# VH-VL binders against q8is19r433to663, part 28

Target 1, 231 residues: q8is19r433to663
Amino acid sequence: GSNIIAQQITIIDNEMLMAIPPSQFLHKSFSKESKSPQFHDMVSKFNEWARWTSSEILSKEKLVERVVTLSFFIDLAKSCVELGNYNAANAIVGGLNHSSISRLKLTWERLSTKVTQDYDRLLSLFDLSMNYKNYRDEIKSTKAKIIPYLGLFPKDLIAIEEGNDNFTNNNLINTEKFRLLYQTIKKIQSYQQPLFTFKTSEPIKQYLKNISNGLSEEKDFHSISHKLEPR
Below, E stands for the ipSAE of ESMFold2; O stands for the ipSAE of OpenDDE; V2 stands for 0.75 times the mean of E and O plus 0.25 times the DockQ between their complexes.

## First folded at step 11 (VH-VL; framework fv_cixutumumab)

Design k30 (at its last look DockQ between E and O 0.83; V2 from the best seeds 0.00; counts 0 for: pae E 6.3 > 2)
Fold by ESMFold2, look of step 11:
Structure k30 (fold): chain C 231 residues (1-231), chain A 118 residues (1-118), chain B 108 residues (1-108)
Amino acid sequence: as target 1 above (231 residues)
Amino acid sequence: EVQLVQSGAEVKKPGSSVKVSCKASGYTFSTYAISWVRQAPGQGLEWMGGIIPIFGEANYAQKFQGRVTITADKSTSTAYMELSSLRSEDTAVYYCARDYRYFYMDVWGKGTTVTVSS
Amino acid sequence: SSELTQDPAVSVALGQTVRITCQGDSLRSYYATWYQQKPGQAPILVIYGKNNRPSGIPDRFSGSSSGNTASLTITGAQAEDEADYYCNSRDSKGNHVVFGGGTKLTVL
């Protein structure tokens, strides 16, 4: 079921999160893979979660199987949110929103009302309006361990870097800029906690670690999608 | 200080229903599940179900499916458990608990005694 | 009735070490959580995850697990440790919460 898979995804994502040293967020190091390899490993895996979602749905030629698979990934994203793994949940939602998936009208119309409502709530949570307001409100209110959406930290750090001068009008070091940068990095570090309430399943974990090896490439998604459901 | 305050004791007749409230304070209500656990006299703990407020969806133990309704009101930070078609075997203390994603319950209400008798 | 099994009672002499066990198939995938309950009171969380103690729980309480068995160990048992102890976890499908039947600990 989707609960066991979500648990193993969360273990994998947390291992990658724990491995990122703070230096990879300093001086925009995240813009170069050679200066931020652990950060880029986690970004790469985020993209793999998304591509996995799209590829699995597109691999189902029969409508009934495709509906079951679509429902599974919506449940999986929901399970990830319930575990506090917002990073993987957002990746899966991104895969569901891929243009090759969102166009599958026959598949989407077959979802149960419950699954459709679950998906609408997931879309609302990760909506980018007002600088991800819904997502930011969700995570700031919790004291429980989470795995945050990794992609927002570079965005926030770049905004601080580009929106603030290094020196004030009085030719002094702009300590407010560096305070903002420091607070953002401390927030990232506050999420780097190792403890979870569930155990590793080594077979499932290894399958999920190697998931890219068998997936259709994104370049083929459009063609496959149109074969499954013509315009 | 995190606190769960439950409604008072109730005496009910067989065949009726009971609705127990659980008001949360000291934390953001939507961030944890609320679980309902009962304990009949001289018996162990029995999970009835729970709710994760962000999704508004209840999760029910199979034994209680169809008889229990669990809801949450985010505006008042209050969870409710309603048990219908009461029987004498439903005489118990009913606890609400703050539950970390259905893994562990770190804060408990004091319990609500429900007595079902004619 | 319950997917988790506990011995109904154990006793320990004051100052000795006792182990309370919880057994079930779901414990291969999930850690057990442990609660202490004294008469007339709500349960109190004592161990969660692998071996985490909430604030205020003495370090004489510890948890462990192997295979389908979890254990709560009390080292140097005190009179105040006399209580009922419950384990809980997820069911085998991971959908629901289940409790063991409880273990009455008597401190002699």
Scores: ipSAE 0.191, ipTM 0.706, lowest interface PAE 6.3, mean pLDDT 88
Fold by OpenDDE, look of step 11:
Structure k30 (fold): chain C 231 residues (1-231), chain A 118 residues (1-118), chain B 108 residues (1-108)
Amino acid sequence: as target 1 above (231 residues)
Amino acid sequence: EVQLVQSGAEVKKPGSSVKVSCKASGYTFSTYAISWVRQAPGQGLEWMGGIIPIFGEANYAQKFQGRVTITADKSTSTAYMELSSLRSEDTAVYYCARDYRYFYMDVWGKGTTVTVSS
Amino acid sequence: SSELTQDPAVSVALGQTVRITCQGDSLRSYYATWYQQKPGQAPILVIYGKNNRPSGIPDRFSGSSSGNTASLTITGAQAEDEADYYCNSRDSKGNHVVFGGGTKLTVL
């Protein structure tokens, strides 16, 4: 169930990742949609995965069905991590830890021990403490094909751009700054390679590409959540 | 250079347990899975199970469910396979392999011969 | 529990082309991975994905797929190609790894 979905999600995410020109990471181009449309497309898809996660869970009026759905998405996130798709995994985790979902105590309490443990592992992996140390340690020095969490690249690039002057005190080019920028961009490019492991399921892929159709809007999430489980 | 170094040959009695180790080097241990594959004399390759170190949770073939335990120690980059209630049919060469997310095994250990005899 | 099936044995004349086929339902969703094994040695990855060769694998080895089948083709078989060849993939549910029964290739 979750495996095939995770695979097609990964195909979609990888296509989007590969479509981002490296130039969109230069000069803070990613800060403007007009200058980085492909980057923003992938960001939008990330948000869509998160919204999809929350929306689907909230669409289940019956507690039993809601528990099953919650379990599914935890498993889906785990499957994405298994495939090396950290981007989608983190998006799903974001949807799961949304305040409208996390407050569903009756639902969470009915999860199996195994599923709960899986979720805890996911939270640990994507813990933002120490600037996502666990995640960074996980992918450090890997040469394997992965889809990294896209959100950290702008953060890292901005840190380099703003943390270093373009010129030294002697009015020379700060070569170290540009070396750091170059290394970061090269790392991004190293992830921009095709997938060779599983086949496209066109029906599922198309469904997932257009998944925003029929989803609840985030502005309604809390209202729906309170209706499901009043507290 | 990517390498998998396995523990030495084992001779065991029926009913006992064997634990084989596989030390990985040359790559990020948690990024790949470790799969265990055995091969009885004159027989084909048989997948036993695998582990992705990041989760610490192993995945087992149905045939070995309840009898095999696969673990990984990230601190030492070592994977372990323990097979209990040994039978004569368990006599085989046991391989560990670097498994890219359970899709392909690109690096193999040299194998560990396990002999089960009375 | 999905199964992969292979012919137990095939033969090819030196310099000729041979195709080893693997069949199974899981191959509709996954690409087959092919391994070569010679006596007393560990298996060696030969083909993975659509048609990817690891470094060191000769270009006479190629992979293809159709429906629920996958094939390993050796174009211009050499004497050193005599070996057992195994296909594998994930099972239909994607939870396990499965191997074919293996094909013994004899080069005549």
Scores: ipSAE 0.722, ipTM 0.880, lowest interface PAE 0.8, mean pLDDT 95
ESMFold2 (binder alone), look of step 11: mean pLDDT 93; pTM 0.952

Design k31 (at its last look DockQ between E and O 0.82; V2 from the best seeds 0.00; counts 0 for: pae E 2.2 > 2)
Fold by ESMFold2, look of step 11:
Structure k31 (fold): chain C 231 residues (1-231), chain A 118 residues (1-118), chain B 108 residues (1-108)
Amino acid sequence: as target 1 above (231 residues)
Amino acid sequence: EVQLVQSGAEVKKPGSSVKVSCKASGYTFSTYAISWVRQAPGQGLEWMGGIIPIFGTANYAQKFQGRVTITADKSTSTAYMELSSLRSEDTAVYYCARDYRYFYMDVWGKGTTVTVSS
Amino acid sequence: SSELTQDPAVSVALGQTVRITCQGDSLRSYYAHWYQQKPGQAPILVIYGENNRPSGIPDRFSGSSSGNTASLTITGAQAEDEADYYCNSRDSKGNHVVFGGGTKLTVL
């Protein structure tokens, strides 16, 4: 079921999160892969979760099988959110919202009301509006262990770096800038905690780690989608 | 301070139902499950089910499937457990607990005693 | 019925070390967590995961696991440690929460 797979995705994502040293968030190091290899490993896996979602749906030539697969990935994203894995959940939602998937009107129309409502809530949670307000409100001030959406950290750190001078008008160190950077780094580190919940299922984990080996390439998604639902 | 406050004791007749409330405070209600655990006199702890409020998804122990309904109201940070078709063996203390995603329960309510007698 | 098995009772002399065990197939896939319950009170979490103590739990409480068995160890047992102890985890299918039957710890 989707809960077991969500648990193993969460192990994989958390291992990558915990492997990122704080230096990869400093001095905009995340902008260059050679200076931030562990950060970029997690970004790459995020994109792989998204591509996996789209590719699996597009692989189902029969409409009823495609509806079942679409429902499964909505449930998987929901399970990831319920485990506190917002990173994988956002990736899966991205795959569901890919233009080649969102256009499949015959498939989307056949979802149950419950699953459709779940998807609408997921889409709202990860909405870009007002600087990801819904997402930020959801994770604000929680003490619960989560795996946050990784892509928001570079945005916040760049804004602090470029919006504040290192020195004041009197050539004193701008302590407010460095306080903001410190607080942001400590917030990232607060998410880098072990899981104390479930153990690795080695067969499932290896499948998920090697999932890209059999996926359709994104360049082919449009043509496959058009063949499945020409209108 | 994280706190769970439960509704008061109930005395019920066989065949009726009971609804116990659990008001949460001091944390972000949507980020944890609320689990319901009962304990009959002299007996151990028995998980009945729970709910994760972010999607309103309930999860029920098989023994209680069809008799228990668990809901959450995010606007009031309150969870509810309703047990129907009561029998004398349902006499127990009913606890709500803040549950880290159905793994472990780090904050417990004080319990609600439900007595089922004719 | 419980998928997690605990001995119903264990005794320890004041100041001695005691181990309470929890056994079940699901412990190969999920960590066990431990609760203390004194008469007339709600349970409290004393160990979660393999060996993590919540704030306020004395360091004489520790946990361990191997295979399908988890253990709670109390070193230097004190009179206040007399209580019922429960483990919990997931069931064999991984869907539901289960508790062990509980162990009554008596401090002599």
Scores: ipSAE 0.583, ipTM 0.831, lowest interface PAE 2.2, mean pLDDT 91
Fold by OpenDDE, look of step 11:
Structure k31 (fold): chain C 231 residues (1-231), chain A 118 residues (1-118), chain B 108 residues (1-108)
Amino acid sequence: as target 1 above (231 residues)
Amino acid sequence: EVQLVQSGAEVKKPGSSVKVSCKASGYTFSTYAISWVRQAPGQGLEWMGGIIPIFGTANYAQKFQGRVTITADKSTSTAYMELSSLRSEDTAVYYCARDYRYFYMDVWGKGTTVTVSS
Amino acid sequence: SSELTQDPAVSVALGQTVRITCQGDSLRSYYAHWYQQKPGQAPILVIYGENNRPSGIPDRFSGSSSGNTASLTITGAQAEDEADYYCNSRDSKGNHVVFGGGTKLTVL
């Protein structure tokens, strides 16, 4: 089950990625939704994947079912990584490590060793320390088609924009700054390619496109979590 | 340049085990899978299994479940395939290939000939 | 697991067009990839993702699909195209990789 879902998630994410014009990465356009609607659509979907993950787990009142669901999403994240969809994988991991989910000790303790280890690997991969070093190292210099974690591009672009002046001390154009910006944008463009591996399952794809309906609100996550496993 | 260098030819007796290595270079080892494919003399290609180094968990064809072990060492960018309980039917050329996540294999090793004979 | 089937052998006259077909249920869900293998050599990827050519592969090689079938087409067959051709894909469940039985192409 998780593989098929991961595949269709990847199709969705890839379509969204491909739909982002390069111009939305220029001049910090991504900082405003009105200037970067496609970028923000993908960000919204990222958040939706995370919310879906947490919401589904929290929807399971029975411990056994909750463990199964937790395991499923760990597997799903793993599958996404295996497909090169780091964006969705990180979103799912975000949902998994949400405080309302991480506090479910009874649920986590029931995970198999294998699943637990898989989750640990996922956490390691998407470790925030040293500016996502592990993730960056993994995708470094790859020519393979992947869906990168989109959240790092704005971060990197802002760093370049703010870390470098437009002009040098001699009042010349800072060509190095623009070279760096160009390289970053070219990199993301290199990922904006079609998938050549699996085909669309329209029913599953449509289901996943519309998963926002029926999900619990994040504001309710902790309350639900405490009801499930009081402490 | 992407390259897969495999270990040398092996001659084994029935019942023994063989371990073939595949050293990868020229690309980010973790972003691809390594698949193992064998080919018996005069026969077609047969997928045995593969591994994605980042997780270290191998995927095996049903035919080889329990008899094959595929591993990867990220520190050396080397994948291994160990086949146990060897039979005469296991005589084949064994290939490792760079596999984009179990979809297509774009770079192949030169193959390792394994001969099983009494 | 799902299987892929190919004709064991096909022939084509020099300069003519030949189509090698692969059939399997998994091809409804997954793209086929094609490999060329000459005697004593490792396979070479010639088409991936239905109709994508790796660098170095001549443009006379193309791929297509329909339903549960995928095809490799060589338009203007050359003598050097004589080889075994294998299709591969994932199985129906998407858990394993499968190869077709291979097609021996003879260029006349």
Scores: ipSAE 0.600, ipTM 0.857, lowest interface PAE 1.1, mean pLDDT 94
ESMFold2 (binder alone), look of step 11: mean pLDDT 94; pTM 0.956

## First folded at step 12 (VH-VL; framework fv_cixutumumab)

Design k32 (at its last look DockQ between E and O 0.86; V2 from the best seeds 0.00; counts 0 for: pae E 2.2 > 2)
Fold by OpenDDE, look of step 12:
Structure k32 (fold): chain C 231 residues (1-231), chain A 118 residues (1-118), chain B 108 residues (1-108)
Amino acid sequence: as target 1 above (231 residues)
Amino acid sequence: EVQLVQSGAEVKKPGSSVKVSCKASGYTFSTYAISWVRQAPGQGLEWMGGINPIFGTANYAQKFQGRVTITADKSTSTAYMELSSLRSEDTAVYYCARDYRYFYMDVWGKGTTVTVSS
Amino acid sequence: SSELTQDPAVSVALGQTVRITCQGDSLRSYYATWYQQKPGQAPILVIYGQNNRPSGIPDRFSGSSSGNTASLTITGAQAEDEADYYCNSRDSKGNHVVFGGGTKLTVL
């Protein structure tokens, strides 16, 4: 089931999150791979989750199997959210709303009402409007352990770095800027804690770690999609 | 302070239904699941089901499937458990609990006593 | 259906150490959660995960796991520790929550 997979995905993502030193969030270090290798590892994994989602759906030549697979990944995204793994959930949603997937009308039309509704809720949660307002509202006051969507931290940190001078007009240190940076990094660190609930399934974990093997390249997604469901 | 406030005691006839409420406060309601656990007199704890308010996804124990309905209202931060076709064996204290991902329940309501008698 | 099994009753002398064990197949995949319940009260979370104590729980409470078993250990039992203890986990499929039958701890 999707729950078991979501759990192991969450273990993988959390290990990666915990491996990111706070220093990689300072001085825009995340903008350069050589200065932030662990951060970029997690970003790569995020993209891999998305590619995995699209690739698996596109690998199903039979409509019925494709519908089942599509439903599975919607459920998987939901399960990730329910586990507090917003990073993986958003990656999966990214794979689902890829243009090569969204154009598969025959596949989407065969989804159950419940699954369709769940997908709509996922889209709403990760809506980009107002700078991910819905997502931010959802996690703003949470005290629970989560894996946040990693992609927003660079944006927020850049906004602070570039929106504030290091020194005031009187050549004093801009303490407010550094307070803001500190608060943001502190928030990140608060998420860097171990999971307390489910155990590692080594076979599943290893499978998921090596999921890139056998996946289609994104450059081929549209071609495959058109072959599956011609215009 | 995190708190779960449950509705008051109920006395019901066999065959009727009961709906117990659980109002949550002190935290973001949608961040945690709510589980329902009952305890018959002198018996152990029995999980009935739970709900994650984010998607409204409810899970039920097999024993109660088809007879229990768990819902949540995000606007009022309230969860509900409705049990139908009541029988004497359903006499118990019913607890709601804040459930972290259905792995542990760190905050409990005080319980609602439901008595089923003819 | 997956189940968790506990001894129905155990005793410990004041100041001594006692271990309450929970057994079930689901414990191979999930950590056990432990609850303390005193008469007329709601259960209280005492241990979760590998060995995590909520705030307010004394450090004499600890948790461990091995294979398909989990254990709650009280090192230096106090009179107030007399209670029912329940282990909890998910079922083997990870879909449902399951409680053990409970263990009544008597402090002598």
Scores: ipSAE 0.748, ipTM 0.886, lowest interface PAE 0.8, mean pLDDT 94
Fold by ESMFold2, look of step 12:
Structure k32 (fold): chain C 231 residues (1-231), chain A 118 residues (1-118), chain B 108 residues (1-108)
Amino acid sequence: as target 1 above (231 residues)
Amino acid sequence: EVQLVQSGAEVKKPGSSVKVSCKASGYTFSTYAISWVRQAPGQGLEWMGGINPIFGTANYAQKFQGRVTITADKSTSTAYMELSSLRSEDTAVYYCARDYRYFYMDVWGKGTTVTVSS
Amino acid sequence: SSELTQDPAVSVALGQTVRITCQGDSLRSYYATWYQQKPGQAPILVIYGQNNRPSGIPDRFSGSSSGNTASLTITGAQAEDEADYYCNSRDSKGNHVVFGGGTKLTVL
C-alpha cells in the first residue's frame, strides 16, 4: 500500500539529500547544473514525483479506477508527511493540484469525506501564502528528522545574497550577511541525517527510480483530462 | 525534559467505559505520534493503537477496532484513549508512549491501572 | 499468536555476554526496537534502528539484525540488567505496531 511506497520514496529522497555538498548552495551555484549536480538530481526527482502523480491519475480511463488512484496518491502524500518527507509530499500535492487534475469533478466528488479532508489539510500545509507560513511553522516545531522541501532554500539564499551587501557603508565586512548564509547552510546540513526506521526494498526502489519511463508528457495532460471529463 | 503524565487508576464495572488521559510536556506535541500499549497482569506488552497529531488520524490494532477511540487535543497537549464495553480481561496497566512515527517509543508514561470487576 | 517470536527466558552469568533474539517475517523490512522493563515500571527504550542507543543507555547494549532475525546483545551483564526485554516492529503488512512476547533475562 501507500505506506510501503512512501517509505521507499523517503529512502530515495534522503539518499539524494545526503549526497548534496554545501558548496552547491554557495555563490548561487544551484543556478548551474555543472556546479550543483546533486542538488539538480533532487530537483529533477521532485518534478518526477509530481508528473508521476498526474500521469497515473490521467491514465485511468474508467471513473472507478481513477477514483481509487486519486485516493491512493492523497494517502501517499499524507504518508510522506507522516514520515517527515515534506519534499515528496509537496511534489505529490503539486501533481494533485495540477489544473488538469483539479478539474476532474466527477472523480473528486466520488472521494470519501475522510480522503477529501486529508487533501484539504495537505493543500493548507503547502499553501504559498505568507511565504509558506504553514509549512515553515510545521518544520520549525520539531527536532525530529525530516526531509524538507528543497525548493525553498534557493529562494532564501537568493534573498540573503541580494538583500545584503558584502561590505557595510564603512567598507567593513558585512558579518550579518555571512552569518545569515551560514545559518541557512547549517540548517540544510542538520537535515542531512541517515534514516533508522525501515529497510530498502530493492525491487520497489528500482521501480521508483525509473518511474519517468512511459509517463505522459505534461503538454498532453490538458487534452487527456478533457477527454476523460469534458467541460 | 520530556514527560508524559497519565491520569490515575480506575476501577470499573463490566460493560462500562474508561477514558485515560496522557498529558505531554517538554516537546512540541504535534511532532510525534502517541501510542497506547497495555499489559495485563503477568502478560506482555500489547499495542492498542495510536494517533498522529499532524492529521489527527488514529490507527487501531485490529483486536480493538470498534472498542477503542483515541483522540488528541493539541491545545492542551493531551492524548486520550477510551475503551468501551469493558470485560474482566481488560484489567491491565495502560501506558501511553511518545512514538517516533510508529517505529519506536522513546518516552513512556508511568501507566494507568484499570481494574474491571463486579 | 504474535508475529514476533522471542524465547520466554534466558540466563547469563554476571559479567558474561548474552544475546536475546526476536524472529519474524516483518524484520526483513523493518528494524526491531528493544525495550527493557523492570517489575512495576514502565518499559524504557534501549535499542532502535539496528544499533542506535538513546542517551543514557550503557554501551554494553547493542543490536543487530539479519534476515528475519534481530538480536539484543548485552556484553558484560550486570545485576541491574535483570529484566524483561521486548522487541517490537511493524506487522507483516506494515500497518500496525507489534510486540514480541518478551524474554525474561536472569543474571546469575
Scores: ipSAE 0.594, ipTM 0.836, lowest interface PAE 2.2, mean pLDDT 90
ESMFold2 (binder alone), look of step 12: mean pLDDT 93; pTM 0.953

